# VHH binders against Serine/threonine-protein kinase mug51 (mug51), part 14

Target 1, 306 residues: Serine/threonine-protein kinase mug51 (mug51), of Schizosaccharomyces pombe (q9p7q6)
Amino acid sequence: MPALLKINKKKNGQTKIDRLFSKRRKTSLAIEKNHSKASMCTGQSPLNIISYNVPPLIVLRNKTIRNSIEVLVEEMFRDIQMRQQTNVLVAQCPRMIVETQLIGLFQSNYTSVAEELEQSIRTGDIRRLYLNRSDKFCGESCLILRPEFDKLFTYYLCKFKDQEHIYTLIFKLHKLLIENPLPSYTSEELKFNWEERRLLISMGFLILAGTDSYGISLPNLGIFTHILRNSRNDLSNYLKKRPYREVIESSLYNRNVSVACKKKNEAFFGWKFRLCDAIGAGLVDSFMTTCGRAFRLTKKGLEMKF
Key: E = the ipSAE of ESMFold2; O = the ipSAE of OpenDDE; V2 = 0.75 times the mean of E and O plus 0.25 times the DockQ between their complexes.

## First folded at step 6 (VHH; framework vhh_gocatamig_d2)

Design g4 (from s3 with L99S Y101F S103D; at its last look DockQ between E and O 0.61; V2 from the best seeds 0.00; counts 0 for: pae E 3.2 > 2, SAP .669 > .668)
Fold by OpenDDE, look of step 6:
Structure g4 (fold): chain B 306 residues (1-306), chain A 123 residues (1-123)
Amino acid sequence: as target 1 above (306 residues)
Amino acid sequence: EVQLVESGGGLVQPGGSLTLSCAASGFTFSYYFLAWYRQAPGKKRELVAGITYGGDTVYMDSVKGRFTISRDNAKNSVYLQMNSLRAEDTAVYYCATDSGFSDSWYEGYFDLWGQGTLVTVSS
């Protein structure tokens, strides 16, 4: 069952997100306590934590969901000089974000953002896409702006223009999504018969999210998920090798640029994009030190197998 | 020139094994889904196995446990190890990829195909 990022119901007045942050803080504190023993071996001391209140990674002029997505999308390939071979991949990579990146971006202020997101989805300005088929990104959702979404649909309509049946099906789906924007759809809401739904699933436009619940997807999200997976894996592996599994922001930036330039056959996202993702996904915690912002690999990040 | 070239087909006895290879040229291999399809005489082409960017695999039910798809990005090659071959596995086997980076195994997305290699399973 694709773990739908269920906006976890408020238990005891705290949003699931708040709980996640609280847990992360506790985990970070627990790691600090254990680090006291590790410092004896390497002569290196853990970074001194000044605060867990860190400034946002990205400063938004307008704290709207739309603007957030736009800025994050701009950060996807920022400061990365892609080789010619990678340019094609970059060009074909959907311009979208992982929904959890908003958590990374807004951190404790995510609650207000979540409401706005829901509204934006219902108005059709933003589409929620589900990832469940590629690179073990089961249960994650992505957000894409409508113009980009429509552009991708147009691409597929053109691709299948000579296949009347498929074209008509895709067209009908696109029309439905425009006319009735929802985060998920029942069979009744989709207005497709069983065979049509099956075909759409096979084609990668629909995902079964539960009993008579369908999520929207796109068939070409694989490259995005692949890059993201590599990003997460690279960051995790790097931090695993670092003393106390922590690093200052400046070091991560420099490394990201370096890695992106050196690896011929690997695409990487921009460092802010990657950090927002890692934080949002709960793989990395951020904190303030005397040397600036720093990041630490979480237990989840350590245990995650990519 | 962008191309896929299959090799390794031939005649094999039931219960035998065969390894198919597909060599890719003209594109960055590591960023593409790869699939093996087969077409038996008088039948429609069908997906046999697929492998994702990250190495995740998919198989048709009839070949599960018998066939293994793998890729070597350094060699720009994809392989299909076929064990316990049956008469019903007789077909022309095709290597395919989707230049659009689809993560779907719908045949219509695959726009680059090899010429195919014949596998005949007969006593």
Scores: ipSAE 0.582, ipTM 0.819, lowest interface PAE 0.9, mean pLDDT 84
Fold by ESMFold2, look of step 6:
Structure g4 (fold): chain B 306 residues (1-306), chain A 123 residues (1-123)
Amino acid sequence: as target 1 above (306 residues)
Amino acid sequence: EVQLVESGGGLVQPGGSLTLSCAASGFTFSYYFLAWYRQAPGKKRELVAGITYGGDTVYMDSVKGRFTISRDNAKNSVYLQMNSLRAEDTAVYYCATDSGFSDSWYEGYFDLWGQGTLVTVSS
C-alpha cells in the first residue's frame, strides 16, 4: 500500500493488442510500429480506406493524348522477365493501348481530353483499331500512334510484295487511311467495291462496326489480345483468392518473383499498363489506404470470364 | 528443324472415318492458331477447319457436323477427326500454322505447312 498511489489501469485505455502474438513487443515501440505499418498491412483485416480520390497510376508532365499513349506503351513490358518464349511474344507484339486505358489513366478528367483524342484521330495522328471479336473482346478498340501504324502496314506491304493484286489493295487502303483519316468509314467513303471490302475483312484490315460502318483493324493483333487476356485473367484470379479481394499496389509488384518461378512461358503486360486497363475496363476499383494505394475486384471483375 | 508432320491419311470407303494427326517439331504450337487445309486435283487449296489458342473452332460448311478439329498442346499435336467421308473429301490434307499471330484464317498468313497426307475416299 504505497503512500503515493499509482493510477489504476484505465477502464478503456488499452492501446496495445493483448493477443499472444504481441507478447514479444513493447508498448514503447509505437513509433517504430507506425513506420512499418505499410509492410504490415497485408490483408489480416480489410484495408482502412482513406479516399477513393487516387493519384494517377502514371504521373504525366506532358498530358497530351499522344504523350499519354507513348508513356503507356513504355509500360507494356516494363516488368517482364526475358525468357525464350516471352522474347518472341514481346518482339512481335504491336505497340498500342486499349482505348479504355485512357479512362483508367485520366479517371474523372477523361471527359476533358476525349475531344482531343477524337481530333487526333481525325488528323490521323492516332489510329483507332478494333480488336477481333474471335478473341472474346466485344467491340473493344485500341489506339496506335501514326509511326507504329505505318510500320505495321509497311510490314504487310513487304509480305505481299510479289502478289500485285494484294499489294495494291493494301497500298490503296493505307493511302486512303492516311489521306482521309476518319474514326470509321461507310462503304461510300472506302472507295472499294464489295469484293475488295470482303477480302479486306477476311484479311483482318476491316471489321464491321455497325450497319454500313467499317472499323479499321490489323491482322497481327492476336498477340496483343493474347497477352491482354492473360493479364486480365491473372489479376482477376489472384484477387479472387484474397480474403477481401483487395491488394496493396506494392504487393502486386512484389508478386512477380513468385509468378516468374511458376509461369516461365506466360507473358503479361507491365503492372501499370495492366492496372490502367483493369480500371478502365471496370474490373477493379482503386483507392487510397493507410498502407498506400490499393485495388479491389469489382462485381464485373469477379464475374468476367475471358 | 522446325516442321509440321501429318499422318493418318489413306484409302477409305464412302461413309467411313479417318483421324488425321499433325505433330509439331522444333517449336511449341500452344500459342498458335492451327488449321487443316485440303487440296484436290485441279482445285485451289481450301480451309477445312481451324482452332485458336483458346480452343475456338471454325469449319467449312460442307464438313460441319462430320469433321472435328482438336488440339493437344502437351503433345504439340492437332487432330482432324473425319466421319461420314464422301468422295468429294478426297484431297491432300495439310496442317498449317499462323506464325504471325493473326486474328484471321486468311491463307496468306499461314507461314509453316506440312508436306501433306493423302486421303482417298473411293469404293
Scores: ipSAE 0.349, ipTM 0.696, lowest interface PAE 3.2, mean pLDDT 79
ESMFold2 (binder alone), look of step 6: mean pLDDT 79; pTM 0.805

Design g6 (from s2 with L99S; at its last look DockQ between E and O 0.79; V2 from the best seeds 0.00; counts 0 for: pae E 3.1 > 2)
Fold by OpenDDE, look of step 6:
Structure g6 (fold): chain B 306 residues (1-306), chain A 123 residues (1-123)
Amino acid sequence: as target 1 above (306 residues)
Amino acid sequence: EVQLVESGGGLVQPGGSLTLSCAASGFTFSYYWLAWYRQAPGKKRELVAGITYGGDTVYMDSVKGRFTISRDNAKNSVYLQMNSLRAEDTAVYYCATDSGYSSSWYEGYFDLWGQGTLVTVSS
């Protein structure tokens, strides 16, 4: 009796992205039923939802992933008046995006973007970086353009120029990444021995993403992660205090500018950058009202502890 | 001036407790990872404990359950509570941070160090 190898149908691991979209669709359907009352454009909740088809937050001239990243990076600190101390933080912050911000940017048209992204990663034009788990951003990936990535590597090569062993290791890694651009690497693909891999992990250049799967990272992603965390926390906390946990875009913009100017020792991202992040991460839903575009804190946004 | 200043070191008996403090000045404290390192005589410097922006902590295996790192952003200070001290814990303890806002605990990234405080565990 031939043992029927139960092909454990690997449950088609809906990509984190697919799960996010599927959950959003369900939440959008549930919200349509109850909002009958025409609230005046006073920014008071509940807002009258007229559509879930929301225009893009950012208008792209070229709908390429590269251009998307460029524009998002330009939005990172747009309209933020920072004090001199904050400028140092801004200057040290890597120019990159969270991958999920593309979801926030493209919303329903993300499928085509995903394919292009994969191609761009494989061609080396874009690098995928993984955030360190130490900052509670498990599973978050970032995207950085090649020139910015190489600039950062050059910085580290210079930093460790007097440590021959480390310099050589970083150099080899950089070379490998240039010659063989991948979203992730096996031990075989990395061509580093166990000790070298361990050292690279300790240095923050590699992250273990799974069994014999390594993601690329950078040591100085901390400032980005910190600002991102603060951004998410601030937005979440603000919305938690709002009636029905929603806000009109104009109010949110004004608040963002105000907060960025008032907080002496905190760096903030630009409001469009923050919104794309929040939407992409599934923390906030976007919808159209009679008063314009609006945002609402999701269940996920409510439950997340940053 | 950017500086870290350690305090709280001293002589303690085995099994005793000690709290180290590190006061930071000259930079935005809340934007930095902080770490305690120690160097015993004739040994290499080693990470004892670290604390991130969000308050996540890391410990060397030998001090897990005995040492606790904490930070007070309002006081620009980081602390190391050391309990159940052992002779092997005898070392100069250093407070450190990375001006580059690193997300790594690799020693080479830490470019700001205190002068250190001596902890001696002896009967």
Scores: ipSAE 0.188, ipTM 0.606, lowest interface PAE 2.0, mean pLDDT 83
Fold by ESMFold2, look of step 6:
Structure g6 (fold): chain B 306 residues (1-306), chain A 123 residues (1-123)
Amino acid sequence: as target 1 above (306 residues)
Amino acid sequence: EVQLVESGGGLVQPGGSLTLSCAASGFTFSYYWLAWYRQAPGKKRELVAGITYGGDTVYMDSVKGRFTISRDNAKNSVYLQMNSLRAEDTAVYYCATDSGYSSSWYEGYFDLWGQGTLVTVSS
């Protein structure tokens, strides 16, 4: 935002500001006049933008953060083709969301929802998990509901039940997280010695978020980040090849069928899940056109590789 | 019949090069983290190099710049190109994978191991 403000404050005349303001008004007025343009959605010309005010990708009757996460999780695999290898990935993938998907879902309302999110994390109803640095998702976090979080911890406790030292470390960590839920922890709050913290980091249960700030993670996030990486790259590469790097929503849904035929071993999240992620991560912008909702690759989306 | 098979080990002079290969049988590599470990006589097994299913790599410090790990999912294979070999690189090299889909190089997650291939670097 500071770079955009600096651009807006250049000594160049009011004409630049008026053009931006005029585009908003012209777009609004064009809605009533461009109904007949729906047949022009072939992709050979730029889409006719009606409005930058876009309804949410998912309409929520219950707007609590918990319900928002549940609804997004329901979209994770709605569109995936069920091959044998894909079925295994779906079964093994932790049910969680990228935190910034809430930005894509709530848009201008996110600020007030962000305060509710932080409170839910402090009560322990929602856990913030940090992605491993080796997965190139630095600065990104995920949100997982308490039941799924506890299920994943139980899995690792069972996995290491015959290794008393490891079992005890995981057990103590889980108990601490249940009894004292925080968004992040200092070494004092964790009550583990340096060797124990290093081991938990190497195992993927802790991640350094600062000098004396530890975030929580889980070792099996690799399935989630794998599918997320595929989903982001697929969308970005597809849009790079489109005229004006934009596409109507229905074209993306038709692509899901075509991609499944061409990429037999690849798994992708469902489209509403993917689009909330892409918007929240700043990879695409959304807008309304005479042909319906559309998306356009941002500068960040053009330049990012996962 | 699910197994990993290493090949390419042998005797080489200091400063020489060698390429190790590892092929999967009975499963496909596509969604797995893959690693090369080594163990010299009387020493503990150590991670040499690893590669995620996304292509990101890690290397032990003493090997950086000399060794390169790569994968070919279509051929169900992972490779370790070893250049500028030193006597201290002498060891049995193992290919390993993590069928539990962990995002960690912690050795305890790697549950499928090959039988190993011997690399000897001597003058």
Scores: ipSAE 0.375, ipTM 0.707, lowest interface PAE 3.1, mean pLDDT 80
ESMFold2 (binder alone), look of step 6: mean pLDDT 80; pTM 0.815

## First folded at step 8 (VHH; framework vhh_gocatamig_d2)

Design k1 (from s5 with G55D S104T; at its last look DockQ between E and O 0.72; V2 from the best seeds 0.00; counts 0 for: pae E 2.5 > 2)
Fold by OpenDDE, look of step 8:
Structure k1 (fold): chain B 306 residues (1-306), chain A 123 residues (1-123)
Amino acid sequence: as target 1 above (306 residues)
Amino acid sequence: EVQLVESGGGLVQPGGSLTLSCAASGFTFSYYMLAWYRQAPGKKRELVAGITYGDDTVYMDSVKGRFTISRDNAKNSVYLQMNSLRAEDTAVYYCATDLGYSSTWYEGYFDLWGQGTLVTVSS
């Protein structure tokens, strides 16, 4: 009789993803009212909005969450004329996405995505990674496919191969994570003592997510979050300079990403990836015009300090 | 050659100031976190200050408000401005980075170290 793992229904039943999506519905209604005042300056009329129902930026052949992550990761690097100096950084950048980017990808199809994601996490196909508060990505999480996750762990095991205590600790953690794929872990579930947990936190493998709740992280997420932050900032700055803080998609794609970036050497994220990220983060809205798909900086995007 | 080279150490009186410099070569400096460590005689090496890719900084508690870490990517250099120096600050100071692009301040990740520079605070 296969032991029915009692899914402890934590009381507030809305998945983190559901909460993210529910908050977005409220903000979209508020933005309708304030669009009237931004029209002051240049004799150019704002883009004529024909619909707020926008098709996905990326058409998926297979609409699985796994495939979505794969495609987004591909788009992460697609549009970049990488300078030789950027190659090492790109090579070391984790192949993962921010969870909110799924919102940018699917736009209105949120509920099915959330359920599938949770299932994929529980099966171990996808790992949710918690970001450090210091990364200014509070409340956001990353998603990484298991093969890539395992690759990264292997790297760290190799790095600490001569430190038996650390090696053993990392190995034990990796094994636990493979055998028991969960979005978060209690101290009991981790089976580490206080000192071990503390060490794993200091090493960047664990993050405190609450009282006796530990999220999984990775030591090298900082490079990803740094680049992502810069990407958000660059896009925001670009849109701030545009009339009515909006741009047509085709016009945006015709621009070299490096031109929009303050740090040219870090401009290795593609436009579609950046847009999915910005839309998912609520910094940019998408809409349809007579000229095609367009994007507009939101109030949140305007106010965000990077 | 991939290397870090510290400079600026010396003898200083209590309450004095000193600026340490670390020059990097052989790698893309702007893509790496940098840290200053110190080791006093008979003590373990400890993190003094760190600076991230985005110029976020971290300090040990005993040096907060007195020490400032900064970087100049154009010069491939990281600095440690030390003010209000105390006898307890006497140590060999090391510049370090992690060529594996880790974003944590665990000492074990740092795989590139300078030779160190001695700071002596004495009356």
Scores: ipSAE 0.252, ipTM 0.647, lowest interface PAE 1.7, mean pLDDT 82
Fold by ESMFold2, look of step 8:
Structure k1 (fold): chain B 306 residues (1-306), chain A 123 residues (1-123)
Amino acid sequence: as target 1 above (306 residues)
Amino acid sequence: EVQLVESGGGLVQPGGSLTLSCAASGFTFSYYMLAWYRQAPGKKRELVAGITYGDDTVYMDSVKGRFTISRDNAKNSVYLQMNSLRAEDTAVYYCATDLGYSSTWYEGYFDLWGQGTLVTVSS
């Protein structure tokens, strides 16, 4: 038992020591129950799961997919202490979400909104973009709203305004994407020759997904994947150090303050954004406990390296 | 005022080593993608090595295992350690940065270039 007390103090640094629950507490059941709850909330023992019916991480007044993306985007940098050195990455990060964050946001209700998402993609109101494949990412898709997507294209059109060949190429691509929004394109559907497609890939507007299959991307997605990688690593490493690989939500918010002080030049997404991502990517499970909402690292989360 | 200054070029024998340096003035490297390009006579400039703002690196195939790019944000500098040099590595080497925060190595995104430093590999 003394080893459990030391392990808890080494892992979380909480001041409470709860090795003697019942014998020292000669009080009513209500008082003993209250103290036992506090002991469980400090990580001295496994959390008592009372339900897998978990309230939403973000309460939505408007449950449309468009608004869901907007609300998640609002959470991207909410919890970060803006430092001089991280402000550049934050300012330049494209405002978009990982598609599976909608699974984390809606959980059991996701199927009820999935049709609306596909309709919004078909109208072009929401654009599906693909992250580059690597050992760290397996081609996840992201969602960006049309205004942000168009703003980024306008930026690149302005950047290349004096290079007529490149300007025309970017202009033609943008027009095609607006007029014929598809999840991916064949070379015939794109109506670009091989040299034009090669140039668009090198510029970061296209990603080759197969022999004759092209996904859409944007040149600045690497900032997003960098912060996403850091955010996933931070959460997974923190949970790996817990005796039960679990944590109550409020403790994560306290962790964020400490991590910000220790990670001088690092940017992380906001906690609600990160948790929707972690749930949607299958890195953590969520559940309700006697101490409130909690999260536990999954096998996938334990094994992944970012 | 805003500029990149390369140094460390010179004549070296095959199999030798050389370290190129690039110092920034008027801005800080820590927020940008940085690259070394080279141009041999009669050839187009080509990417040699790059380092992202997150310190991920890339190398052209012919220099992998021989060249190492690194960044020292405290000195506001980027380096290219060049080992096992060959005659085909003879070129003017340029450092460059993408002030527009692109996530690709397309040369057209790199807005700021140094003047270049000559590396000659010959006996």
Scores: ipSAE 0.451, ipTM 0.770, lowest interface PAE 2.5, mean pLDDT 79
ESMFold2 (binder alone), look of step 8: mean pLDDT 80; pTM 0.806

Design k2 (from s5 with S30R G55D; at its last look DockQ between E and O 0.71; V2 from the best seeds 0.00; counts 0 for: pae E 2.7 > 2)
Fold by OpenDDE, look of step 8:
Structure k2 (fold): chain B 306 residues (1-306), chain A 123 residues (1-123)
Amino acid sequence: as target 1 above (306 residues)
Amino acid sequence: EVQLVESGGGLVQPGGSLTLSCAASGFTFRYYMLAWYRQAPGKKRELVAGITYGDDTVYMDSVKGRFTISRDNAKNSVYLQMNSLRAEDTAVYYCATDLGYSSSWYEGYFDLWGQGTLVTVSS
């Protein structure tokens, strides 16, 4: 009697992004209650909060998810002082965002984001990429536009052009992904044997996301996650040194990004991008004051250890 | 010239220690992940240890707790401290990096290799 592999019914329909958004709403309410215990460090009063409802950090002409990703990617590189040494990182850094950065971008107005994103993934315009657990970005995913995704695959095909077996595997995978755009794949859907899947995992193209569930990844995501981690740390460290761990947006933007970085030569990503990331990750809260938009380090941001 | 140059190999007794060094030149060292590979006689080349640009490390299971990979960006060098050496550790050790877009530890991505240094563990 063949043991009926109980297909664990995928628990109900809330997309990963929906869960992220729902959690964010709960945390924002909890923070309103705890703002009363801001440790009186220096004789300075905390910023006067007018509202926790803040407009988006980036004004989008077209509020599509695709355009949002494009704009965020542009902001990623906007404030980079191009030194010869940074050129390599810039060149190697994939043009993608973390999915949670959409939360940072839209602030409180992100109700339609999840549906549009899912549709864009299904149409193949946007690819969701899974991050490796080793990157300390557990539960987060990346979003990349198809043209950029295809460009990267082309690069890897060229890199392995003299290795017929590897080339064929990568090619087959790329073709499959183009023809069948899904957020994840079963072994049956991938049409690769165990050895092939293992090899693709080792190469960084596949990630095991569950029992017979494979996420798509890319071999160069480690560069992106490294830079992002550093950026989060830098922002957190900067805010930790500020009175009440808060800063006015205008004051922040007037600072060279390199000044906020421990490694001056690695000042990567623009302020708006960093803020969208930090807000989306729940490390920083945004609020409106009489002096303009401000940001504050959250408890999560304070406890963050990368 | 873009190159990696290994040093520090030699003959050592079982239980002994050895430190391998790899000096890099011709590229911005701090932005690249580095790896030590080894190839024993008649065996395939295998990853021994790797270190990312963020100093995250990876080790093969057989060397965990005995070997330590580290890097000095100021000296453009990567090191492999090998303790409690065993006969099975006898191999040519290679330093490698990927000058491309990958952060994978898959051997095929590594396109810059040193000439290798021989480590012989024998009584």
Scores: ipSAE 0.179, ipTM 0.599, lowest interface PAE 2.0, mean pLDDT 82
Fold by ESMFold2, look of step 8:
Structure k2 (fold): chain B 306 residues (1-306), chain A 123 residues (1-123)
Amino acid sequence: as target 1 above (306 residues)
Amino acid sequence: EVQLVESGGGLVQPGGSLTLSCAASGFTFRYYMLAWYRQAPGKKRELVAGITYGDDTVYMDSVKGRFTISRDNAKNSVYLQMNSLRAEDTAVYYCATDLGYSSSWYEGYFDLWGQGTLVTVSS
């Protein structure tokens, strides 16, 4: 049966066939397991996958969308020991999440969460924001809680308090968004003329999302997108350099501390925030191994340019 | 004590080159959006070039391929390399930064400005 043994289909990308051939090789399993066990966590051989059913990265006692966003925001900078000056960057970064982090957080339970999310957006308790199209994140939306959203609008109202036209425009937009929350708006729903919409786009409050469709944004999203891009680039580049493009979770957490020490002027999100983002964006897969939870770069993650 | 100081302006012949510098004091450039604006006599101030937190750049159409913005965070400075200068490039050039961390090139967000440096292109 040499031809059947030659059909180890993992290199051909057929996981079901690979599992069948793995089962057929069980007779020499003790020898393979003993060798694999000796080298499993050293990176000399591929990690021994136990299951693709992984526990959540964050165990939530309160599974509401509001709490889920709050917990992810807590993770944004959890692992960072920063100099005094870099703490100002953390203070200036909008407290928000990438919407797809909820997929990374809830996994198979996302459908139930998605219904609650849409309800919260319709009430205005959560605002969906859109990243700048030219910022290489043009297909991604973000979520912000109403208190943070209102705080940022208040900042811009104060900034332009002496420019009556601009102040009135921002005030009217904020009031509209609070009173009539929608995921996106047509020009009719916004009730602004073309010149006003152009100004709001130039200021960063509106983004054209399609023909006569406007998404909401904020002028201060640049810090968030900058740190997010750095986070994704760092993870992708790190995994590309590993022999099997995979890593156990504990090794990542140790690296994050080491990276912070080596690059004191760089800000990265905390690892649980980063991993929920990477899973939700489809950049990594997660799985359980005999060495614990691990992550592997996907084809999308290998091929994306940030 | 928080200041931007431009230098490098002067008189240059058409086709010539200049490098403008802008040095910051009292704060660190690292996390700020940085821009060069210019204002010709009798004209509105206009964005010439900008550089983001991640070193992405923007240029007005008439200067693309001729001007290059760059920054050196170790020297706390931003530069504008101006090549193939033309008479219409004559203006006072201003260095500006957005202390409010916006992601927009809307002039109203830029709250710290240098005094300006005059560039004159004439034969």
Scores: ipSAE 0.448, ipTM 0.770, lowest interface PAE 2.7, mean pLDDT 79
ESMFold2 (binder alone), look of step 8: mean pLDDT 80; pTM 0.807

